# VH-VL binders against Cap-specific mRNA (nucleoside-2'-O-)-methyltransferase 1, part 2

Target 1, 225 residues: Cap-specific mRNA (nucleoside-2'-O-)-methyltransferase 1, of Dictyostelium discoideum (Social amoeba) (q54wr1r214to438)
Amino acid sequence: IFINRAAVKMANIDKLADLLTPIIPVPGKPRDFIYFGDVCAGPGGFTEYVYWKKTRGGKIKGEEGLDLDDVVKGFGFTIKGQCDWNVEKFSKQIPIHNFVKEYGLDDTGNILKSENIRDFSSKVFYNTNGFGLQLFLADGGINTDGKESLQELMLQQLILCQILTMFETIGRGGNFVCKIFDTFTPFTIGLLYLVYQHFQSFSIVKPFTSRPLNSERYIICKNFL

## First folded at step 15 (VH-VL; from y5 with heavy chain P100R)

Design r5
Fold by OpenDDE, fold request of step 16:
Structure r5 (fold): chain C 225 residues (1-225), chain A 123 residues (1-123), chain B 106 residues (1-106)
Amino acid sequence: as target 1 above (225 residues)
Amino acid sequence: QVQLVQSGAEVKKPGSSVKVSCKASGYTFSDYAMHWVRQAPGQGLEWIGVIIPDFGTAAYNQKFKGRATITADKSTSTAYMELSSLRSEDTAVYYCARERWSYRDSYYGMDVWGQGTLVTVSS
Amino acid sequence: QIQLTQSPSSLSASVGDRVTITCSASSSISYMYWYQQKPGKAPKAWIYAASSLQSGVPSRFSGSGSGTDYTLTISSLQPEDFATYYCQQSYSTPLTFGGGTKVEIK
């Protein structure tokens, strides 16, 4: 069903947390319509799943006659390069033409740049008429080959920037998913604690579809306050 | 031209502190990590720590037991290394060195070095 | 910490000689880095990612290796190549350097 392996992870997470049903509907949109952001997640497995799920595997046009813009709208923000969005490889039956790929002010997609975060935020709010995102997905990973010693430091920055981006784009009632690793420092713990205070619910999960041998985990935060 | 220019030589007494500066030019300061490495006279190289200028987050060699503090000022493209509770064995040439850092390509080493700063600790 | 052992610590060679320097890590690392240092000067980046030459490094230099064993080779030693060479790892904290190999003129 899915071309991207990460899509299976997202499916598992969604099954656990029911993330695609908006808590607060967008005015002027169907009740089930969802704005979502996907950051640091090239080639786009999470996005693939979200569109697949929301479009019922591409059958939404035939069954309900709804425009894609009345079903789901995604905003992507990932670094350019080899791991950029590869939406053309998604299942062809899944409509995804309204997925917007954003790369920040400098057009690099580098989330570590504050100006890129601000640019992304501005665009999200502009295109959502100030509503913000109902779902924020952060599946960032860093290639630490050759710099494993700096992995923790690098991950802290990435996690921080993903969280900052989330705060800058999420709407009230929004849900947040973020990949984290089993390398907890006081900094990371403190950051997660801050996030915890802004959502109704907070959980850490290890998806069954995730590789059991890695330290990859996901925080799931529901209902942004 | 990419250049790292360090502050001048220092003579310090034991127990005092020294702060060495490293001014970067010719490149985007925030795109590179800044390492600090020292070399005692006639000895090899010893890594002190590294900072990511964008966040000011640093990692250290635990050997220094918190005596080393690395900071960066993005506005001036300057990195700093402060070493406290100086000892005679801290006598060395201290180098700053940049290392390219990115999401996907993390295999670059310390490609540009400062000229070094001699710190002499003597009673 | 990862210990890097260079061999030899020093060597004497003549211009035109093939020179091989080895660096052995106490544990497996992803990449080895090499630096050249001349007396009274700062180290210069020489090889990165085990086998990639830094800009400006002559092609007579090469790097190879994987796991724990890495090598820097000079195919034909030139007068300007007399220096001390250091290997370095960034795999684990703290970053560490080898003890250095001094290449001297015979």
Scores: ipSAE 0.289, ipTM 0.731, lowest interface PAE 2.1, mean pLDDT 92
Fold by OpenDDE, fold request of step 16:
Structure r5 (fold): chain C 225 residues (1-225), chain A 123 residues (1-123), chain B 106 residues (1-106)
Amino acid sequence: as target 1 above (225 residues)
Amino acid sequence: QVQLVQSGAEVKKPGSSVKVSCKASGYTFSDYAMHWVRQAPGQGLEWIGVIIPDFGTAAYNQKFKGRATITADKSTSTAYMELSSLRSEDTAVYYCARERWSYRDSYYGMDVWGQGTLVTVSS
Amino acid sequence: QIQLTQSPSSLSASVGDRVTITCSASSSISYMYWYQQKPGKAPKAWIYAASSLQSGVPSRFSGSGSGTDYTLTISSLQPEDFATYYCQQSYSTPLTFGGGTKVEIK
């Protein structure tokens, strides 16, 4: 039912952690409404799942007669290029017209630029009336082919920027999911510890839909303090 | 022009330490990792370690058992390699070499090398 | 560590000859890198990601291979090609180099 493999990963993660039920409701919105962000996640597998799940496979359009803006609203921030958002390819029965694609101040989608992070943050808070995100998803990665042993070092900047973006956009009570790999360096461990201090719960999981031979894992953090 | 300029030749006694510098110019220093590689006279190449200048995090060849320390100063675009407890076997030309990987995936290997620094360890 | 074995360690060839250098890894790797070094000079990046030529490298050079076996080929040896060539892997730490192949003039 999903066109993106990453959607299945998100499904597994949600099954494990129940991430789509907000801890703190948004004022003026239905109880189950969620604002969420998805960064470095083109072509949008995680977003695909979130919209599918929240819209109950698109049933809100027909039988329920619900407005999408009362169910879910996503903010995307990914780099332009071959791996840009491809939400148009999602199942047609899933409404996703209110998903906003952001590319930062320089319109590149490069999350490694602080000005892009600030721009994304500003737009998120503007559009959420200062509430922030109830779910922040970070599925960033880089091609480390031929340099697998240096993967953790290579990914430090990306992971840092994803975490910074999370801190700049997440609302109180929000949940956080972030792709990580090896955690042997003091830098990476330090980042995880920092994140750990700001959430009620912290877990590291490997979805069974992830490639068994790689070091890909996800941190799942619930209830931003 | 991209250039890596290393410090001059060193002559050291066994048991002492040496610190070699590598000054980068012509490119954004923080966008590249810096490797250190040595070559004993008439021998092949041996990898010592690598540093990510932005964070100062480094990885090392365990063969050196903690004797090697690689650092970087972003303000001066300079990388350093310090080798302690020097032995005669440490006599070699030491090279710095940059490698870039970006968010958009560049895999060019060690594409620019310094001119090398001869370190001679003798009693 | 991953050992890289180059073959041959040295070879003599004439201008115009086809030259093939092999590099065998003790375990499977994703990509191989190649460097050219002339006497008294620093190594120069030559081939990256197994088959991509660095800027300025003549088209007579080519790289190929996968898994454990990689090759550098010179289709027609030129006078400036006489040097020592090293393969290198970044798949596993420590990063390692082959023993080198010295290409000498016959």
Scores: ipSAE 0.326, ipTM 0.748, lowest interface PAE 1.6, mean pLDDT 93
Fold by ESMFold2, fold request of step 16:
Structure r5 (fold): chain C 225 residues (1-225), chain A 123 residues (1-123), chain B 106 residues (1-106)
Amino acid sequence: as target 1 above (225 residues)
Amino acid sequence: QVQLVQSGAEVKKPGSSVKVSCKASGYTFSDYAMHWVRQAPGQGLEWIGVIIPDFGTAAYNQKFKGRATITADKSTSTAYMELSSLRSEDTAVYYCARERWSYRDSYYGMDVWGQGTLVTVSS
Amino acid sequence: QIQLTQSPSSLSASVGDRVTITCSASSSISYMYWYQQKPGKAPKAWIYAASSLQSGVPSRFSGSGSGTDYTLTISSLQPEDFATYYCQQSYSTPLTFGGGTKVEIK
């Protein structure tokens, strides 16, 4: 099954919203193919789920004449180091050899740096032949140990940077899933309204697997206009 | 190598404003938040506020609400603190101090401080 | 706001002495931070996350504590350690510092 709690959360969200069937097919690819991005989500639970789902639990490896590049291709971006991608710990049954790990211009994977956002966005644009992503995932977490007084400021910055990266990379018809928290500052509400304006549907959910006292929520946005 | 160089001492009248600058060098400016802390003569340290230079967003000690304005110019690697409606109790050395700003790292404190700027408020 | 009460406010000690200074928070915090300041100079970061030494800080310094009660200890006081030490919290806004503990030559 899944190694990571985030993969279980993603499965529940996908069951609700049907995120992996593209609304607008990628030209030159099979109908069900998607490019996707997964930012700020090390060690990679959402990515593990997406590859698992698209490869039918890895069973697609044995299918004659089928190329992983015709099924799914992901672009990952998260901070390098302890919270980095850990794709080597994914189930070996799941083929992920075409998954691209990006770390930005300064090689840190820090999404708070605008030059890293631009570098990632340029590489996604090039590698998707300008079509962009059919799914953008952002499950960013923060560490406020010792700086809890600055939690609101940090969360606002992280949410902003994830949304900016989404707008820079998502293709028409693409779906967007992003973690948010119950601290609805005017700044965060304004960002969510901007996102709302650019998608056909917008909803906020609390996944079943989230602990009741946890303030985390996910926005689910379908069909980038 | 890493330096925070502040503007020179100032003498001000009550009711006026002061703007202190803090020029950073020897590191990537956008990797660090900039704090402002003051120290009245013979007294302890008092936090004024902090700014994140990439987006210009600042947070303030409520004691200075409406009087303090913290800004930064990423292109010149310079932070600023302006304090208005000055009073005699605002006489202090004003310090800038950087904090490593990362969403995944714990707090390491204010690791490098400027040399300080004496602001004297007298009639 | 969280008050930090340092004790003692001042102490006089000899080279080689073991020195302990305390910092009590008015409510529970996650970690305490410590700074050293010499006269006429800016503070220097000294101890972070209650017990971790900043780069270049001698191993004779240590920090401990949790909740509301924290300490900084110098196991064998050296001439360069005569300074004022401040504790600091970043758990709740505003960030606050203790009143300082001046360590002086006896």
Scores: ipSAE 0.414, ipTM 0.758, lowest interface PAE 3.1, mean pLDDT 87
Fold by OpenDDE, look of step 15:
Structure r5 (fold): chain C 225 residues (1-225), chain A 123 residues (1-123), chain B 106 residues (1-106)
Amino acid sequence: as target 1 above (225 residues)
Amino acid sequence: QVQLVQSGAEVKKPGSSVKVSCKASGYTFSDYAMHWVRQAPGQGLEWIGVIIPDFGTAAYNQKFKGRATITADKSTSTAYMELSSLRSEDTAVYYCARERWSYRDSYYGMDVWGQGTLVTVSS
Amino acid sequence: QIQLTQSPSSLSASVGDRVTITCSASSSISYMYWYQQKPGKAPKAWIYAASSLQSGVPSRFSGSGSGTDYTLTISSLQPEDFATYYCQQSYSTPLTFGGGTKVEIK
């Protein structure tokens, strides 16, 4: 169904964890409506899947009299450049006109800057009337080519900032998905432990759709306390 | 214009410490990591460590066994390298060098260097 | 740590000559970086990611290689090219440099 591998991964993760059914409904919205964030995930495979799934493959279209804002609304936060959002490549039948692309205070999309995180958080809560996100997706990857020696340091910062962004935007009952790698440093373990304490459930999975040579894993956290 | 301006030459006794500064200008300080590299007289280049100013986190060459401390002040766009327990073998020109820091683009290398700071360790 | 061995350590050449400098890594790396240094001056970034020229570097310079073996080539040596060239790797900590290749006037 999906050409984008990231979308396939998200489908696999959703199949495993059922992430698109809200635990706590948004007041004034239909029961199944979700606010979600997608960070560090350009060109947007995860977002594509979420919109595809929530709109039943495009059967629900705002242009046809159904309000997309009653089905799903996403907030994107990824770095500008060649890996920026590319919604134009999504399946054409998927309505995604209410997807908001945020790039932080400095308009770079750099999640490593606290002011960008704060800006994103402010905008998320403003646009959700203080409710926050029901699903937070963090699929950040790093280009380690030429800097493999610094991969751990780079990854730690990225993971930290994704987690911080999650804490700054997630609503009660929200679900959290975050890409991690085989880094079992005390720092990473500490971060995971911190996250573990704030959710009802915590799991680490390796999607079948992930490349075998890739050490990527996903933490899946459900029901933000 | 992008510039890294380092502090002046230092003469130190063995066992003492030296702190070299590197003031950055002409670019966004926090968007780049700052490396420290030294070069003994007539010798090659040796990597000391690197700092990411935004986080203040640094990585070091273990050869220095904790003698090196790299810090950064974002408010003044200045990086520092302190080397303690100085030895005669620490006599070298010390360089700061920036490297673009991005989790997406990480292959640009140390593209701008300071002018160097001579540190002489002698009795 | 990864050792980088440059060859030759020094060479004498004339203006117009083709010059080739090699850098061999003790283990496979992703990219090699090259720096030019003139006497009494700080190193200058010259080539990044094995084959990309830094801004301001003349097109007579080129970089190539993969795995353990990398090469810097000057197609036609010019007077301003006489310097010491260093290769550098960021694949493994600590970051390391080659011993340098001094290009001298013949």
Scores: ipSAE 0.264, ipTM 0.735, lowest interface PAE 2.0, mean pLDDT 92

Design r5
Fold by ESMFold2, look of step 15:
Structure r5 (fold): chain C 225 residues (1-225), chain A 123 residues (1-123), chain B 106 residues (1-106)
Amino acid sequence: as target 1 above (225 residues)
Amino acid sequence: QVQLVQSGAEVKKPGSSVKVSCKASGYTFSDYAMHWVRQAPGQGLEWIGVIIPDFGTAAYNQKFKGRATITADKSTSTAYMELSSLRSEDTAVYYCARERWSYRDSYYGMDVWGQGTLVTVSS
Amino acid sequence: QIQLTQSPSSLSASVGDRVTITCSASSSISYMYWYQQKPGKAPKAWIYAASSLQSGVPSRFSGSGSGTDYTLTISSLQPEDFATYYCQQSYSTPLTFGGGTKVEIK
């Protein structure tokens, strides 16, 4: 039982795409270990799913000698405040004590700031011994209330910043999942083509658990070249 | 103290261009979008466009697309609006106005405005 | 483009009067925004999201409405309230303002 719809959505995407088995193993870690990043995702449904899956629903807790740092380690980045990480609402059976919350250089969690992207990237690089992330998740949403007229501009900026953060942190063989909307401006198509050029496989899906009138789609990119 | 200080009044000939500056102080420049709005003498307010902090993305009123260019320089905390192919109808006071900008916040309006720059277009 | 029609275009009122300004959108919008402008000065943000007062705006001001019809109300007019009030929408591009309502001394 997951705390929100995003965790269920991630489970469906992972069932289709097999995102949590690393294509290139992290040296010095068990074969199935991954570092992952979860960006703009507060309160954390995708992160909840990843930890649940890697810990076998929390059942590794009873295995003496097992360390969560040998199973999975996540780096979270989302805006502070009402859309912040809310890990206390995760299922209590899921161990997440090694999950790292990052908020960037100015401590706001605002991905639209290039200095925050660089700060997050540096911390990921350092804490992964330069190997980078095996999974990058970006489930960013926008609030257009009162500024619906600028929706296209907001989506363009958010998608750009999420993709830049991915390129700065993903390791070779890494997988990338990013929410997009069905607004396909020339700018956004160009960004997606750039992403396409850097991964072995690229697909766009609409999870069947999404609301029927919701414009959201996900790109699923496997094996960063 | 939050302040937007605009460049001085200008007199221009039809067909020329004008570039108005708006220097921000007292806040983190990249946290706010910058709007440009004009007001012809004795008339109401007309939106020209907006530039978004970091990466410099902008949106425009289609009425001015092709003639208006909005830019920003983070290093000097200054926004610019350039209007080309000026006509007498472009005579107005041009304002910059900031808006708190985030992908998660709703619209709170344009909370701080510059003092305005009078641009007069006459032959 | 969404046209905003303010009514009245001007009004005369005395200190202490209740003043109501209306703004009608040509099609339904999410929220209305209001600005106060005094002669020779830049506009000031006044009301956001139809009914929320900007910081420092006196509680005698209120906003209401939904869909196409919105109002700004001053419960007891004060000398400093004589100004022109503009409504504004950001629902559809381009952002547009109403024609203004000038509140004058009677």
Scores: ipSAE 0.392, ipTM 0.754, lowest interface PAE 3.4, mean pLDDT 87
Fold by ESMFold2, fold request of step 16:
Structure r5 (fold): chain C 225 residues (1-225), chain A 123 residues (1-123), chain B 106 residues (1-106)
Amino acid sequence: as target 1 above (225 residues)
Amino acid sequence: QVQLVQSGAEVKKPGSSVKVSCKASGYTFSDYAMHWVRQAPGQGLEWIGVIIPDFGTAAYNQKFKGRATITADKSTSTAYMELSSLRSEDTAVYYCARERWSYRDSYYGMDVWGQGTLVTVSS
Amino acid sequence: QIQLTQSPSSLSASVGDRVTITCSASSSISYMYWYQQKPGKAPKAWIYAASSLQSGVPSRFSGSGSGTDYTLTISSLQPEDFATYYCQQSYSTPLTFGGGTKVEIK
């Protein structure tokens, strides 16, 4: 039903952790409704999975009286260009018309910019009536072509910016999934410890569909305190 | 027009410190990392370190670790390099140079350099 | 630390000559970067990613190479090309430059 490698990875993570049933219901919405954020995730495999799962593979589509805004609503943020959102390539059976693409104050989608983080956070706060997100997804990657010497510093900055955006947007009881790599600076490890302290559970996993030699891991944090 | 304008020449005694400034204009300061590179008289180029934009830190050539401090002030679009415990072999022209800092782009080199700041360390 | 060895360290050449500068890395790198520096001036980015010319660089310049061995070539030397050329790597920390090749009037 979905061929995207990132969507399959998200499906495996969700199978392990049950990420899409909200721990604290959103006031004024049906029990199972969630707001979610998906940052640094172009072209959008994680978002495709979330909409697919919440709409029961699109079976909600066309049911009289059913409103997508009572099922799921996502806020996307990723850098413009070749790695931008490509929601037009999602399975056409999945309703996604309420998905909001945000690009920050300077309209670049660059999460490394503090003003863009603040702009995104304000828009999420406003559009969730202050309740915040029940799921925050961060699957950022970097291009180090020609600057491999500074890879660690760039990864450190990306992880920091994703975590800051999560803290500014996640609601109580929300779940957090973030891509990380095996190599960490002391700064990054300390930051992950701060994340650990703010969630009821914290784990690190490698989805079984990941390439065996790939160093990528995912942090799964449940129930923001 | 993109410019990096550095502070004026300095004459320093051994054991003292120097702080060189690099004021950026004509571009968004936080889109670029700022490198510091020096050139001793009659010698080649030597990398000192780099400061990365928003929420980033500095990285240093191990040769200068403990003596060099690179900082930046976004509100004034100014980067600084401070070198302590100066020796006569620290006599050099000190350059700032910017690098496009984006997590999706490849490296195009240090595309714009400041005019250089001569630091002379003598008794 | 990756050492970059440029050859020759200096050369004298006439206008119209073909000039080749080599840069050897002590271990394999992804790409070489080149800078031109004229006397009394800051370095200027010249060639990126081994072979791509920076904006405004004349087509008489070319770069080539892979692994450990890289070259900068000037097909027909012009008066404005008399300068010192530096290679540079950003593959491994610390970033390093070659010792430079000074191209002078014979």
Scores: ipSAE 0.399, ipTM 0.752, lowest interface PAE 3.2, mean pLDDT 87

## First folded at step 18 (VH-VL; from s5 with heavy chain H32Y, light chain Y31N)

Design u2
Fold by ESMFold2, look of step 19:
Structure u2 (fold): chain C 225 residues (1-225), chain A 123 residues (1-123), chain B 106 residues (1-106)
Amino acid sequence: as target 1 above (225 residues)
Amino acid sequence: QVQLVQSGAEVKKPGSSVKVSCKASGYTFSDYAMHWVRQAPGQGLEWIGVIIPDFGLAAYNQKFKGRATITADKSTSTAYMELSSLRSEDTAVYYCARERWSYRDSYYGMDSWGQGTLVTVSS
Amino acid sequence: QIQLTQSPSSLSASVGDRVTITCSASSSISNMYWYQQKPGKAPKAWIYAASSLQSGVPSRFSGSGSGTDYTLTISSLQPEDFATYYCQQSYSTPLTFGGGTKVEIK
């Protein structure tokens, strides 16, 4: 029913943490409406889950029922190419016509570049009337094939860039979910402490749906500032 | 055309420091990590470290921990390697070399190299 | 750290000969990378991911291997192929190079 295991993983995290109920509602929108961002997450399992949940499995279609812009609106950002968004393979029952794919200033979708982060941030704040996102999702992974020696450096850069993008786009009361890995360098610990200082709650979780031997963990942060 | 143009040869006394520059052109500087590799006369290649120009994160060969500092200036497309507390065995040609850097791509090697900078450490 | 042992250290060959260079890692690694260096020049990237040729590298070159044992082969040696060849690993920090194999004219 879902495009991949990432959607199932997101469902598990959401049951644990209640991510889709906005703490501070968006002015001018229905109480349960959220803007959300989904970065580094192609082909889009987390986004598929969020739209599925908010539209009650597609029963709220937006074109024949409620306006989708009164239910949920997402902004996606991931690298172009073979790991790009693949929304065409989402379940056809789920309306997603208002989902926005962004690729940054240079149109590559590369979150490691500061100009792309700034471009994405500007577009998100313009399109949310400055209120920002109620949910920020970051499920970035790396390819270390042939450069395992530099895995730590790549992970440090990736988590830095995802956290910077979150701070640039998240709204007051927003929730943040970010994949991290088991290697806790002083650099990474420092970033996580900074995040901890800006949210009401902070936890680290390994979802039951994660594969054995996978080092992945998720930070779950609720209620920005 | 991709070019990495390094600063000129240097002669240094033991205990001093050297800073070698590497100016990049013909490509988007922030798409590539920059490595530093040295080669003593008549010897093989030795890796010093690498920097990611956007955000300035770096990693080093532990042998040079505390002596080597690698930096980059994205606005001038220039990378730098500074080596302190120089010894006679630091006499070498120092190369910068770029690596395509993306979190979704595999490793393609160091695909372009600077012309090299001879650093001579002599009493 | 991972040591790369190249064999032979030097070889002499004639134009048209088949040449094989080996590179042995002290422990298993994921891939191997090869560079060509001519005297007084910087190294050039030659082979990546054990077997893939860099852009512009002639098809007479090939690479193979896995685990600890890798080879670079020149099927028919040409005058421009006389150089020193280095293997390189990026599996474990620090990145290391082999000692080089100098290919000389007979």
Scores: ipSAE 0.585, ipTM 0.827, lowest interface PAE 2.1, mean pLDDT 88
Fold by OpenDDE, look of step 19:
Structure u2 (fold): chain C 225 residues (1-225), chain A 123 residues (1-123), chain B 106 residues (1-106)
Amino acid sequence: as target 1 above (225 residues)
Amino acid sequence: QVQLVQSGAEVKKPGSSVKVSCKASGYTFSDYAMHWVRQAPGQGLEWIGVIIPDFGLAAYNQKFKGRATITADKSTSTAYMELSSLRSEDTAVYYCARERWSYRDSYYGMDSWGQGTLVTVSS
Amino acid sequence: QIQLTQSPSSLSASVGDRVTITCSASSSISNMYWYQQKPGKAPKAWIYAASSLQSGVPSRFSGSGSGTDYTLTISSLQPEDFATYYCQQSYSTPLTFGGGTKVEIK
C-alpha cells in the first residue's frame, strides 16, 4: 500500500500499540477523531499512514465525501529543504487537505529553535481549542556523514527538542512516538526517564521495516498523565 | 565577516583554573557548534571538546577527566572554556573553532578559528 | 582513540614541485579533514569531506582517499603553500589530528 518506508513503519507501530484510538475524546468531535502532530518527519510517511488509516481504514468514504475535520487533523513541523513535506506524492485517494504545515516563527521549520517550538505550540492549542494533541509523532533523523562520533550528541539535541515540543503540545491522554538510536549518555537516558514518568506506559520497539543493521528504534508512550 | 575573538593571554599557577572566552560575530551563533582545540608549543593539535550553543550540550575529550568545562552564552554570542587543576603540561595556545551544525546539513569541519589564547602554567 | 599518522613529518620542496602528504588512520574512517597552519597563526580549514576544497583554497590543492588512507596533494607548489598541514578525523571520539606535515623551502 505504501511506498514510503516510514509509512510502513508507522503501520507496524500502530498495529503494536493502537495509537490512533483516542483515550480521551475531543469534546464536540466524533469519538474516534484525533488531533496529531508529526515533527521532523518530512516527507511525511507517518502522516500519510495516519490519514490513510483514519479515512480509509476507519471511516466511510465515497462520492458523499468526508468531513475530514471530523475524522483527523494533523499538524506538521519539519525543516524546510530537501526533506520537506511532499504531500503530493501521497496516494491521491487519501484526503489530506486539512493537514497544516508549520514552520515556526522564522519560517524555517527548524525545531532546534525554541521560538519555533513556542510558535508551533501556540498554533496547535489555538487550532485545537486548548485541547492539545492526542498523538505526537517524532521521527527525526540526523546526517552524520563523517561525524559518526558525534551522532549521539547531535541526536541529544534533536531528541530533546522533539520531546520539548511534545510536552508543549500534547493533551492529556495523548500518545507519543519518538525515534531514538543508541543511548549511551546519562543525558539521553535521563531524558527518556523523564518521558517515562509522564505516561501510563512506556516501551521500546524496532519495527520490522526498520533497517536491522542500524540502531534505530522507537519509544512508544501511551496516555499522557 | 566571520570573526572569533578570544580573550588575552593568561599566566597561571599550577592547581589554579583558567577560563578563556571566544566571542563570535558575523554569523548566527546558534547555527554552529564551537570546538576547543589546544596546541602546546611546537606540538600538534589536541581536541578538548565541543558545545552546541542552543542548549549548552557539550562533549569532551576524556583525557581531561572532567577538568574541562565548555559553556556558551547565546545572548552575547560567546563561548567559554574553563580548565581547572592546571598543570605545566596544560601550557598551550587554546583555540576556539566553529563548525556548521545542523541535523540535516553537511559538515564542513572547523571552518573558522579564533586567533588563539596562550595559557602559561608555571610555578 | 583513532591515531592519525602523517607522512612525512616534514619535507623540503621547491616552487613548482608536486607534493603529496599522506594520512593513515589506525582504523577505517568515513571522512577526513585537512587544515593549513602557518607559524604564529591559527589553523585554516583547507579540505573537507576528504576531497572538497574550502572556499579560497587554490585549485592546485586536492584531496583523496578512503578507509584508512588519505592524501593531500599540491600539483605545483607555490611560495604561499609553505606551511604545516594537519589531517583530522571526526569518525571516533575523541576527535584527533595527525602529527602534521611541515612543507619547507628547499
Scores: ipSAE 0.477, ipTM 0.811, lowest interface PAE 1.0, mean pLDDT 92

